# VH-VL binders against o74045, part 3

Target 1, 182 residues: o74045
Amino acid sequence: MLDPRTRPRVVNVVSTSDLVQRVSAKKMAAMPCCMYDEAVYGGRCGYIKTPGMQGRVTVFISGKMISVGARSVRASFGQLHEARLHLVRNGAAGDCKIRPVVRNIVATVDAGRNVPIDRISSRMPGAVYDPGSFPGMILKGLDSCSFLVFASGKMVIAGAKSPDELRRSSFDLLTRLNNAGA
Key: E = the ipSAE of ESMFold2; O = the ipSAE of OpenDDE; V2 = 0.75 times the mean of E and O plus 0.25 times the DockQ between their complexes.

## First folded at step 1 (VH-VL)

Design n12 (framework fv_nisevokitug; at its last look DockQ between E and O 0.02; V2 from the best seeds 0.00; counts 0 for: pae E 10.8 > 2, placed apart)
Fold by ESMFold2, look of step 2:
Structure n12 (fold): chain C 182 residues (1-182), chain A 120 residues (1-120), chain B 108 residues (1-108)
Amino acid sequence: as target 1 above (182 residues)
Amino acid sequence: QVQLVQSGAEVKKPGSSVKVSCKASGGTFSSYAISWVRQAPGQGLEWMGGIIPIFGTANYAQKFQGRVTITADESTSTAYMELSSLRSEDTAVYYCARDYGDYEGWFDPWGQGTLVTVSS
Amino acid sequence: SYELTQPPSVSVAPGQTARITCGANNIGSKSVHWYQQKAGQAPVLVVSDDSDRPSGIPERISGSNSGNTATLTISRVEAGDEADYYCQVWDSSSDHVVFGTGTKVTVL
């Protein structure tokens, strides 16, 4: 039986904030640690990656910011705060406070054994399994969470909005797999 | 490379609603906005509105306010456009497209289009 | 409302230059984008931000924008350039995306 208390490993946290002011595109283009690629983003946004960031922060000229690639909520919020400070220090934005919001937590769970998804997918309401198109079973979880389950026992949980929601979703997933005969 | 795949063609009666989906792949859904553009047979392109999925806010062309609802589901990387109170003049191909940021940019790539026919 | 006016059609012989105009009051203050749409297909971006070409767009397609006119120029026209072409801006006063009326390019 799968252990429902298996701790999910966070692999990506997406968070957002808003500077509530426009950001100077010209000054962003000149900033250190800022990638401003006309061919990719058309000059309407750039991204900031300092040495201290696990991931990066996308900054839109509207002042909206998106943090990706951090391995924890703390690190994700830290990236947004660092991006704000970097923009302010380089004159691309005026000083301000931000209120970061978690938008998506992606985590993995490893069952440590194979899971017979070819057998159990027909026994789980709402499960989608078409190995000709994609090798994993797709399943809806709590709230806006989605589950991806591979025959190897590796699983992906996406869409959690908090660490608590992630834990509940992980417990729910593993319990449902056990009940289906995993 | 970002790809946008839309739901299939639909035939609808006047007064009903249609909901067209636009699934993104090959890119980060949270790092761009999605706009909806329609094209009636033999006519030009008409912007309907758009959404930045991670913020959940939508902006609508004035012509469609009250009839169109644009939403996004980040967990499935899918945007939706729902048009209500359909009329025969709503017969068109409906496109989704990635727009860069806050609607000040361009549209690239475009979805393949979804033909919606409103008849009898 | 802000309107972008294009000629309804342009006919051009192979090897010659096609110029497609997009007219509006003070359009030179805006960023203009251009799309090519072949029959039965979705539009394709060919010029962004007045004059920038996406990867894969040949150098013979170019754009300019000043005063009241933006122009898409197709040099050494080929049969494959036969399509409808649309200009597009964002208009801050209406807070809307606006497309031009469209120009059908016919290669003779």
Scores: ipSAE 0.005, ipTM 0.492, lowest interface PAE 10.8, mean pLDDT 85
Fold by OpenDDE, look of step 2:
Structure n12 (fold): chain C 182 residues (1-182), chain A 120 residues (1-120), chain B 108 residues (1-108)
Amino acid sequence: as target 1 above (182 residues)
Amino acid sequence: QVQLVQSGAEVKKPGSSVKVSCKASGGTFSSYAISWVRQAPGQGLEWMGGIIPIFGTANYAQKFQGRVTITADESTSTAYMELSSLRSEDTAVYYCARDYGDYEGWFDPWGQGTLVTVSS
Amino acid sequence: SYELTQPPSVSVAPGQTARITCGANNIGSKSVHWYQQKAGQAPVLVVSDDSDRPSGIPERISGSNSGNTATLTISRVEAGDEADYYCQVWDSSSDHVVFGTGTKVTVL
């Protein structure tokens, strides 16, 4: 049996924050750490990437920001704060406080052994397994989460909006797999 | 006001392990990260790692990766730092501190510190 | 690895101004925090986010950060300001907290 207490490993965090102001496209484009092309996405957004970021921050002219690619909540929030700092210091935005919010946590769970998804998929309500289309079994969680389970025992949890939700979903997934005879 | 109270001083032999506790009171525990910082005698501050209790996953300084384990018990509002394979260079005062777990990432408040002495 | 460099010591007469620098490549793009540590005590946060002052910290203590240098300024220095001071940042690339080398402030 799988240990339901197995802790998921976070591999990507998506978080957002709003500057609650318009961002100067011109000034943003002039930032060394910013990639902005008015021909891209209708000039509605740019990307901020510094050497210190694990991922990048998308900054919309509206002031909305999205952080992706961070491997922790702290790093994800850090990217947003760093982006804000650069915007403000370069005059692309006025001084402001941001309130980062986790929007999506992607994590992996490793069973440490093969999972017979070909055998147990028929025993799991709502499971979708079509090896000709996708090599993994797809399940929906109780919350906002979705699960990918591969025969190798590697599993992906996506859609969690909080660490608590992630833990609960991981427990749920592993429990359901055990009940199905994994 | 949040307070952090750490366990008492430890004397350990080389090769052994030490586990220091940090109990939080006077505020929320689960939503804030607890970091561990040590200071060897006469030396500066060195970050070891931290944990967000509600998240349960700790992050570590590369220097201590594989040798340090940071855990948290939400039910008792207590964080733990276990350091294994102790050596004389691990002699230091070990502090826990509250970290807001974001980019700002400053530490406030700090525990009172726990002296760990490693000697043969 | 990201490293923060501080002068080992700063000496100042009472009533004068002490300035403690924290140097690193493009540190101005980071949020710098400062801690005061008196002998035998735990560190105490005295400046957060470059220039914010926590409650209970006197107005004599201030911070700034630009370019490659963050600075902690202690005006009208008192005997009680004698302590070690550490700057600190968070390095997002490594997800590491980094402390400066520390500065001993001596009040003459």
Scores: ipSAE 0.018, ipTM 0.585, lowest interface PAE 6.2, mean pLDDT 91
Fold by ESMFold2-Fast, scan of step 1:
Structure n12 (fold): chain C 182 residues (1-182), chain A 120 residues (1-120), chain B 108 residues (1-108)
Amino acid sequence: as target 1 above (182 residues)
Amino acid sequence: QVQLVQSGAEVKKPGSSVKVSCKASGGTFSSYAISWVRQAPGQGLEWMGGIIPIFGTANYAQKFQGRVTITADESTSTAYMELSSLRSEDTAVYYCARDYGDYEGWFDPWGQGTLVTVSS
Amino acid sequence: SYELTQPPSVSVAPGQTARITCGANNIGSKSVHWYQQKAGQAPVLVVSDDSDRPSGIPERISGSNSGNTATLTISRVEAGDEADYYCQVWDSSSDHVVFGTGTKVTVL
């Protein structure tokens, strides 16, 4: 029996925020820690990455921002706050407050043993398993989550919108695998 | 690299609602805007609104505010446009299109279009 | 409200040059995109950001934008260029995408 309380490890958090004001492309182009290429989306965005960031922030000239590559919600939100600070400090945006929102959490779960996906896939409604195309079993979860389960016992949970949804979805996945005979 | 495939033609009665789907394949669905543009028979292109799926918020043209709802399901890479309180003047081909950037760019690609006919 | 005005129609003989204008106050400060639409088909992008050609679009199609007029130029016109053409901008003041009124190009 797999332990349904096995803790998932967060590997990527995508979060967003909106400055609710336009950002100066010319000022972004001159900013330290900002990559700006006029050829990318016609010069409508830049990428901010400071030495302390786990990932980076995409900044659109509309004021919308996307934080990627952080390994926790706190770190993802921190990237957005830091990007805002740099934009304001360099005159690319006026001072403002932001309200970050989690959009996607991706996590891994390790069962610590092999999972017989070849045998149990037929007992799981909606499961897609075609080893000639992809070695893992694909499942849809509750709410916004999807699952990849490999014979090695490694699993990926994607699409969670909160840490609570991630925990609930991980518990659901492991319980469904046990009920199918894993 | 994105392709957009829309749901099939609809015939609706006045006062009803229609919900058109737009499925994206290839490329990153969530990070780009998906706009809806309609074209009445023999008329020009009219922007209705759009959504950037990753932000979960839609932006609507004022003419359609209150009647149109644009949503997206990231798990199926599908955007939807629902238009309520249909009138005969809503008869049109409805297109979805990928908008580079945040509505400030160009539309490429376009869906094939969905004809919605409103008649009694 | 910001509006893009185009001539309703342009007639041109094969091998000649067609010019389609898109007029609006200070349109030269905006990025103009152009679409070609053939009967029964979805629009196709032919010019982005005033003058850039997407891959696959022939060099005889070009764009320009300055002052109060953006122009789509089709040189050495072929029968296959017969279509409706639309300009498009994003208007930051209204936060709206705006399409031109459209121009029917007829190749005689």
Scores: ipSAE 0.442, ipTM 0.782, lowest interface PAE 2.9, mean pLDDT 89
ESMFold2 (binder alone), look of step 2: mean pLDDT 92; pTM 0.946

Design n13 (framework fv_nisevokitug)
Fold by ESMFold2-Fast, scan of step 1:
Structure n13 (fold): chain C 182 residues (1-182), chain A 121 residues (1-121), chain B 108 residues (1-108)
Amino acid sequence: as target 1 above (182 residues)
Amino acid sequence: QVQLVQSGAEVKKPGSSVKVSCKASGGTFSSYAISWVRQAPGQGLEWMGGIIPIFGTANYAQKFQGRVTITADESTSTAYMELSSLRSEDTAVYYCARDTIFGVVDYFDYWGQGTLVTVSS
Amino acid sequence: SYELTQPPSVSVAPGQTARITCGANNIGSKSVHWYQQKAGQAPVLVVSDDSDRPSGIPERISGSNSGNTATLTISRVEAGDEADYYCQVWDSSSDHVVFGTGTKVTVL
């Protein structure tokens, strides 16, 4: 039996925020740790990556921002706050408060043993498993999450909107696998 | 974790319009763009345009500007591509694909299964 | 418009190395991506950002990009590598995605 309390390891958090003001393309082009080229993406966005960021922040001229590549909600929100501060310090945006929102959490779960997906995929409603095209079994969660399960026992959970949803979805996934005979 | 499921094959008359759907999973709508790429029988891949659902921003290839409309419905996680004023030359397999917008270059890491649109009288 | 030129076909014996070129003026200044398409199937990303290999793609497949030529290299070719291959860039001047003309790889 798989342990449903196995802790998922967060590998990527996508979060967004809005400066509620336009960002100066001219100032972004001159900023350190920022790549902006008016020829790239029609001049619609720039990319900020400071030395402390695990990932990066995409900043749209409209003031909307997307944080990717951070391995926790705290780090993802930190990237948005750092990007805001960096833009303000360099005169690309006026001082403002932001309210980051989690859009997607991606995590991995390791069962610590093989999972017989060849055998159990037929017992799981909605499972998609075609080893000739993709080696993992694809499942949908009850919530917004989707699951990839590999024969090695490695699993991916994507689509969680909060750490609590991730925890519930991980428990649900491992419980479904046990009920199918894993 | 990511799956793009497209609507079924269509047969259309010249001058009509076709609207193809692409239902996305795995958080695609909250963090990625969706692009549409077509392929005529025996021919190569041709980019038509894309949309960033969370910002409502669409971008179109110049060849298709005025004929193509790309939209997204966040509540159903479904992107749409509508092509009007159909000609026999529009007979092709139409793909949706997940488009990265967070780097300095666009590429397509996951593709839908494709939708065959046949334009004939 | 910016155009990516590929050889229409490449023939290679099993166990040998296949090289597929993608040519364009100053393509080395752009990021090149590569897709594999088998008959009746959707394309699959096999190389992103010149040389990065997505998880699940064999280590035998690699990419490079410099000057006016990007290259997809398939080492120790197997029958299952038989497919059409397309290179792709984003052209900043037109704000368009551009695909190469495609190369059919035949394993003899």
Scores: ipSAE 0.006, ipTM 0.488, lowest interface PAE 10.6, mean pLDDT 85

Design n2 (framework fv_nisevokitug)
Fold by ESMFold2-Fast, scan of step 1:
Structure n2 (fold): chain C 182 residues (1-182), chain A 122 residues (1-122), chain B 108 residues (1-108)
Amino acid sequence: as target 1 above (182 residues)
Amino acid sequence: QVQLVQSGAEVKKPGSSVKVSCKASGGTFSSYAISWVRQAPGQGLEWMGGIIPIFGTANYAQKFQGRVTITADESTSTAYMELSSLRSEDTAVYYCARGEYYDSSGYYFDYWGQGTLVTVSS
Amino acid sequence: SYELTQPPSVSVAPGQTARITCGANNIGSKSVHWYQQKAGQAPVLVVSDDSDRPSGIPERISGSNSGNTATLTISRVEAGDEADYYCQVWDSSSDHVVFGTGTKVTVL
């Protein structure tokens, strides 16, 4: 049996926020640690990445921001706050407060052994497994989560909106696999 | 390869509603905007609205405001378009299309669904 | 209320060059994209960002955009180029996607 209490490892947190104001493309293009090219995405966005960021922040000229690549909610929110600070300091945006929201947590789980997805996929309602198209088995979880399960025993959990939802979804996934004969 | 697969053809009565689905595969659903574009028989392409799934914010063309609702379920990589108060003039092929990741609806459409014919009789 | 105006039709002989215009005030400041639609089929992106060709699109198809006019050029026209063509922009002032009125290209 797989241990349902195996801890998932967070590999990516996507969070968003809105400055509720337009961002100056001209000022953003001149900012250090910012890549803005008007040929990229029609000049609608730039990327901010400082040496301390685990990932990066996409800043749209509309004022919307997306933080990607951080390995915790705290780090993801921190990237949005740092991007806001740089935009304000460089005159690309007026001073404002932001309210970050988690959109997606992606985590990996390693069973430590092979999982017989070719055998158990037929016993799992809603499972999609077509090895000619994709080597993993796809499952829908509780709430907002979805699962990818590979024969190697490596798994991906995507769509969690909080660490607690991630933990519950991981437990659910491993329990379902055990019930199907994994 | 990326594919957008839409639900099948519908025949509806005037005054009813229709909900069309668009399932994305072969890529990251949340990294792209999904738009809905319709085409009446013998007519041109008409943008109805779009959604960026990770923001959950939909933007609608003025003509359809109050009648159209666009939603997305990131966990199933599926976008939906629901059009209410159907009239015979709503008879059209409805397409979903994937755009580059932008503010509210996307920018250009690199992949399109096969289309869903919605016929409103009378 | 930004509108993209295209001629309704263009007729061209095989081997000749077809030019399809897309007109709007200061369209040269926007990125223009072009789609080809054959009867009974979904549109296919043939030019993105004014002049970029997606993989699989022949070199005979090219785009340009300046001032008040964007142009799709199809050189050495073949029967298989017969289709409807649509230009498209994103209008930042309305936050809407805008399609052109469409042009039917007939190869005679």
Scores: ipSAE 0.007, ipTM 0.502, lowest interface PAE 10.8, mean pLDDT 85

Design n4 (framework fv_nisevokitug)
Fold by ESMFold2-Fast, scan of step 1:
Structure n4 (fold): chain C 182 residues (1-182), chain A 121 residues (1-121), chain B 108 residues (1-108)
Amino acid sequence: as target 1 above (182 residues)
Amino acid sequence: QVQLVQSGAEVKKPGSSVKVSCKASGGTFSSYAISWVRQAPGQGLEWMGGIIPIFGTANYAQKFQGRVTITADESTSTAYMELSSLRSEDTAVYYCARELYYGSGSYFDYWGQGTLVTVSS
Amino acid sequence: SYELTQPPSVSVAPGQTARITCGANNIGSKSVHWYQQKAGQAPVLVVSDDSDRPSGIPERISGSNSGNTATLTISRVEAGDEADYYCQVWDSSSDHVVFGTGTKVTVL
């Protein structure tokens, strides 16, 4: 039996926010810790990575921002706030508040042993497993969550929109695997 | 462990169009751009274009401007590449790939399995 | 248009070092990435941002980039390293991603 309380390791949190104002491409091009190239995507975006950011923030001239590569919701939201402050301090945007939204949490779970997906996939409702096209077993959650389970025992949980949903989804996945004979 | 799964091989007539799909998992669609890269038999890799699905922003290589359309459907986590006015020279394996950083310094960390498109009379 | 030139082939014996070059004017000012492609398979990222090694890539594979030449170095070559290798940059002059011409590494 797999332990359903095995802790998932958050590997990426994607969150977004909107400055609700346009961002100056000219100012972004001159800012430290900001990479902007007018030839990329027609000059529609740049990205900010300050020292201490786990990942990066993509800033669109429309004012939309996306935070990627952070390993917690707090860190992901922190990157958006840091990007906002950096833009404001360098005159690329006017002072404003932002309301970050979690879009996706991706986590890995390692069972610490092989999982017999070739044997149990036929016993799991909704499982898709075709080793000729993809080596892992694909499962859908009740919400937007998706699960990938590999024979090695490594698993991916994607689509969670809160740490609580991730925890519940991880427990549910491992319980389903145990019920199918893993 | 993320995956990009592409649609199956296609055989097309000259002058027709083809639409290849790329289904993403593991959070790919919400945090990364998706690019399309092709490879003719025995030849090297050629970038066609990419899209940032969350904002609907696409960019295309000049060679394919007017013939390629790259789209994304967030509800199904699927990106599409449609190539029109097909020629025999368009015979190639077409790959989708996850692009990090959305700008200068961009690279592709995960690739789809490829879709063979054969254009013949 | 900006072009990345690679030697078409490199032959190396097991246990020796293979060096694959990627040449272009002032390539040292750009971030260079490297991909390995085995016959019938999709490319695999082996080096990003000049010298960063993705998780799971052995330490005997390394990259460097300066002046007009970027280099992928594979030390203590094994049979499993036989593949095509491509360098890649983003080029502002052409407004797109540029791949190198590719190098076939043959392990004898």
Scores: ipSAE 0.006, ipTM 0.473, lowest interface PAE 12.9, mean pLDDT 85

Design n5 (framework fv_nisevokitug)
Fold by ESMFold2-Fast, scan of step 1:
Structure n5 (fold): chain C 182 residues (1-182), chain A 118 residues (1-118), chain B 108 residues (1-108)
Amino acid sequence: as target 1 above (182 residues)
Amino acid sequence: QVQLVQSGAEVKKPGSSVKVSCKASGGTFSSYAISWVRQAPGQGLEWMGGIIPIFGTANYAQKFQGRVTITADESTSTAYMELSSLRSEDTAVYYCARGFLEWLLDYWGQGTLVTVSS
Amino acid sequence: SYELTQPPSVSVAPGQTARITCGANNIGSKSVHWYQQKAGQAPVLVVSDDSDRPSGIPERISGSNSGNTATLTISRVEAGDEADYYCQVWDSSSDHVVFGTGTKVTVL
């Protein structure tokens, strides 16, 4: 039996925010830690990655921002705040506040043992398992979550919009696997 | 890999509204922009607006502001375009197209013919 | 208000080179994308970001962009290249996608 309380490990958080003002393309082109080229992507966006960031922030000249690659909600929000400060310090944006919002959390769960997906996939409504095309079993979860389950016992949970939803979805996944005979 | 499938042709009367759907499969839905582009018979391409589902808000071309509403349902990976107060000049093929990040249109739906006549 | 002007038509013989221009003030500061549309079909992206080719697009199709003119070049033209071609930019001042007026390429 799998322990449904096994903690998921967050591997990617996508969060967004809006500066509610346009960002200077000219200033972004001159900024350190910023990749911006007006000939690339129609001048629509630049990428900020400071040395302390786990991932990076896409900054649209409309003022919208997307944080990717951070391994916690705190770190993802931190990247948005750091990008805001970096833009303000370099004169690319005026001083402002932001309100970060979580859009997607991706996490891994390791059962610590093999999961017999060959055997249990037929017992799980909605499961998609075709080892000729993809080695994992695909399941739909609660709310917006989706699951990938591999025979090794490694699993991926994607689509959570909060840490609480991630926790509930992880518990639900492991419980469903146990009920199917894992 | 990415596929966009639109709802079927519509025949509408002047003054009514039409709502066209665009279901995305094969790629990520949330972080790509979904644009709506129309083409009247024998005419060029005209951008109506678009939505980046992850931000939840739509951007509209000035000509259509107040008449068009673009929405997205991430749970079904479906974008919608609703055009109200229809006139005969709204007769066109309506396309959805997705773009990387914002407004590059790298995959297109098959198009939906909307005919507005009495 | 930003407008991309294309010639309405271009005629070219098989094996020759067709050039389609897209003109606008300081278009060289913007990234230009190009779409091919065959009769009765949806448009297909053939050049992105001035000169990049999407996978599956022949090497004979290329793009350039400088000053006030972007150009789509189709080398060694084939009958299958006959289509309408549209350039496109994103206009940062209005936050709008802008399409060119379109060019009908006829292969004689």
Scores: ipSAE 0.007, ipTM 0.538, lowest interface PAE 8.7, mean pLDDT 85

Design n6 (framework fv_nisevokitug)
Fold by ESMFold2-Fast, scan of step 1:
Formats: sequence, C-alpha cells, structure tokens
Structure n6 (fold): chain C 182 residues (1-182), chain A 123 residues (1-123), chain B 108 residues (1-108)
Amino acid sequence: as target 1 above (182 residues)
Amino acid sequence: QVQLVQSGAEVKKPGSSVKVSCKASGGTFSSYAISWVRQAPGQGLEWMGGIIPIFGTANYAQKFQGRVTITADESTSTAYMELSSLRSEDTAVYYCARDSEGFWDYYYGMDVWGQGTLVTVSS
Amino acid sequence: SYELTQPPSVSVAPGQTARITCGANNIGSKSVHWYQQKAGQAPVLVVSDDSDRPSGIPERISGSNSGNTATLTISRVEAGDEADYYCQVWDSSSDHVVFGTGTKVTVL
C-alpha cells in the first residue's frame, strides 16, 4: 500500500497581498529589477524580479501584489516582502505592513513505485484515462484540487488554496489509489 | 549571507529551566524555518523541534513534548528554545539551524548553523 | 520509531574512497541530507536532497539514495575529511526530523 501521509513536494505557490495604497507607475518604470510596460493590462501593473527570487511579483498600481513561481510558501511570502521593501526603498510606495495569503499551490508526489493506472482506473468513478491522448489518469479531488497520476508513480496535485487543503487532498488521493488496488 | 548567533553558555541546577536565543542576521528571518538540535558529550545529533516564524507554529519531537517551547520574535529576528525541568541528561551543546527551503515540511536540510550553546546541568 | 542506521566507524587511507551508508526501510522514498562535523565545531551541510552539493563543497563528495540505503561517497580522501558524518531525513509519518547514528571517518 501507498503511504497516504507521504509529503507532497511543492513546485509552485501563488500568494497575494495588498499594500493598501497606490503604487507609482512612473517610479516602477524607473526602478531596477522592475519591468513596466504601459501596453500590458492598460499600464496597470509592473513585474519585480530581484536576483534572490525564484519567481516574480506582479505589482498593480492599485497596491495589490501577486507572487508566482516560488517553490514554497516561505519563498512566495518572501517574494512579497522583498517586493514591498524594493518599492518603498525606491519611493514607489510608502512604508507599510502586508499580510500575505496563499491562493494556489501546485505540488508533486512520488509513490516510489509504478502505479497500475491501466487496471485501477476502472475502479475509480470519475477517472479519465485515455492513453492515446494523455498518458496520465485525471481525477478530481477535494474542494478545488485536481490530480494527475502517471504509471511511473509520479503525481501532480493542483489547485490547493491552503496548506491544510493540500495535506487533505494528498491524503485523499493516496487513500483512493490504495482503495482501488494500487 | 545569513549568520546565526547564539547566547552564551549556561550552568543550571536540576529542576530549573534554560532559555537559549538564536539571532539571525544578513537575510530574511521570517520566511526560513529554525530548528533546534542538541548533542550530548560524545553523542550524536538529536532534533528537538522547529518553527517557521511567519506561521507562528512550532513542531516538537515526541521526546521533548511538554518540556520544550520554541518561539520566534520577528521584530528582533530572534528564535528561542526554552527547556524546563532540567536533568543531568540535558547537559549538551544546543544548536539552532536554518532550514534552507520547505513550504509544507520545514525540514529539507539545515544549511546555516549557530555556533552552539553549552548547557551544563549540575548540582 | 523511524531510525537511520550508520556504521559507527570507517577507516580509509589518503587518496582512496570512503563510503558511508545510511540504512532504513524505504529510505529511497525520502530526501536524505548529509552533515560533516569536525571536533568542537557545528555541523556543515555537505549533501542536500540526496545528491545536491551546496556551494563550496568539493566534487569529491557525492550522495545517492535508493531502496533501503543512502550512501555518502568521499573520493580521493584527504586528511581534512576526518570527521563525524550524519545522515538526516524528515519522516512524514511522525512529522519529525531524524538524524542517523553517525559515522566517525578516520584517515589513516
């Protein structure tokens, strides 16, 4: 049996925060490590990527920020704090506190062995497995999550809105695979 | 570059408590997990617990449940480990260490270590 | 009660290869990290996530992990490699960090 407590490896975290103030588009256009293009979204945002970031932060002139491409919640929240400091230091925003919030988590799980998806897909209601179109089995999970399961035993969990949802969805996926005979 | 600096050596009586500090400098404190690991004289490494400051929650090894408290103060970039009801077996060097990366499980590998704090428990 | 078992000691001559094993049931499904500790010093991370080397760690040090055994390999051993070595995993079932029993490497 697969261990349903096997920890998923997070590969992408989307987090948001709000500076609760407007950001200067003119200052963003002049800042290092910031790309601002007035043709993108009608000039409503810029992109900050410092050398220390795994991904980047989208900063809207409304003060809202979106962190993408980080491989952990820590790194995603770190990107938002780093973007805040960068904006403040360059005069694009006034000093403020932020409260980052996780919006979407994508994670991988490795069973460490092959999973007989050809055989078990028929025991899993709602499973979509068409190997001529896509080599993985597609399942819907708890809340907003979806699953991809490959014969190699590698799996993807997408759409988690919180750490607890990811943990519950990972447990659910591995338990359902065990109940189907994995 | 991140550096962890711990408080100085302590000599304690059995039954008392000790609180060791670990101050981070040169990096983002709040987004990295801080673990506490001890090593008794001539013995191996033993994990006590850890905390991710931005989440405000600590996780403890079963052996130390009820005796250890791990906290963090983001405003001073300092983590703390308090061990109560001290016994002679608690004589050890206590290390703080930073986990390099991990969202869900904070314990991917400890890339930066404090210098260690010797705690001696004797009557 | 997940335990990582290491040999207590390994002796090796300069220029030869030292292999330190870390044994546990299905350890190949976990990420293994390795630390080097010299007398009176804090541990140093020498291998992360089974086989990744932190910056500044020489190529002579490498790691592997499969099945029930993880291995730290030190090739072309130098006197400065004499130290205690510890493997480490995070055990998801107990939510605990687990260190190996430690191996003393002596360069003859």
Scores: ipSAE 0.000, ipTM 0.463, lowest interface PAE 13.1, mean pLDDT 84

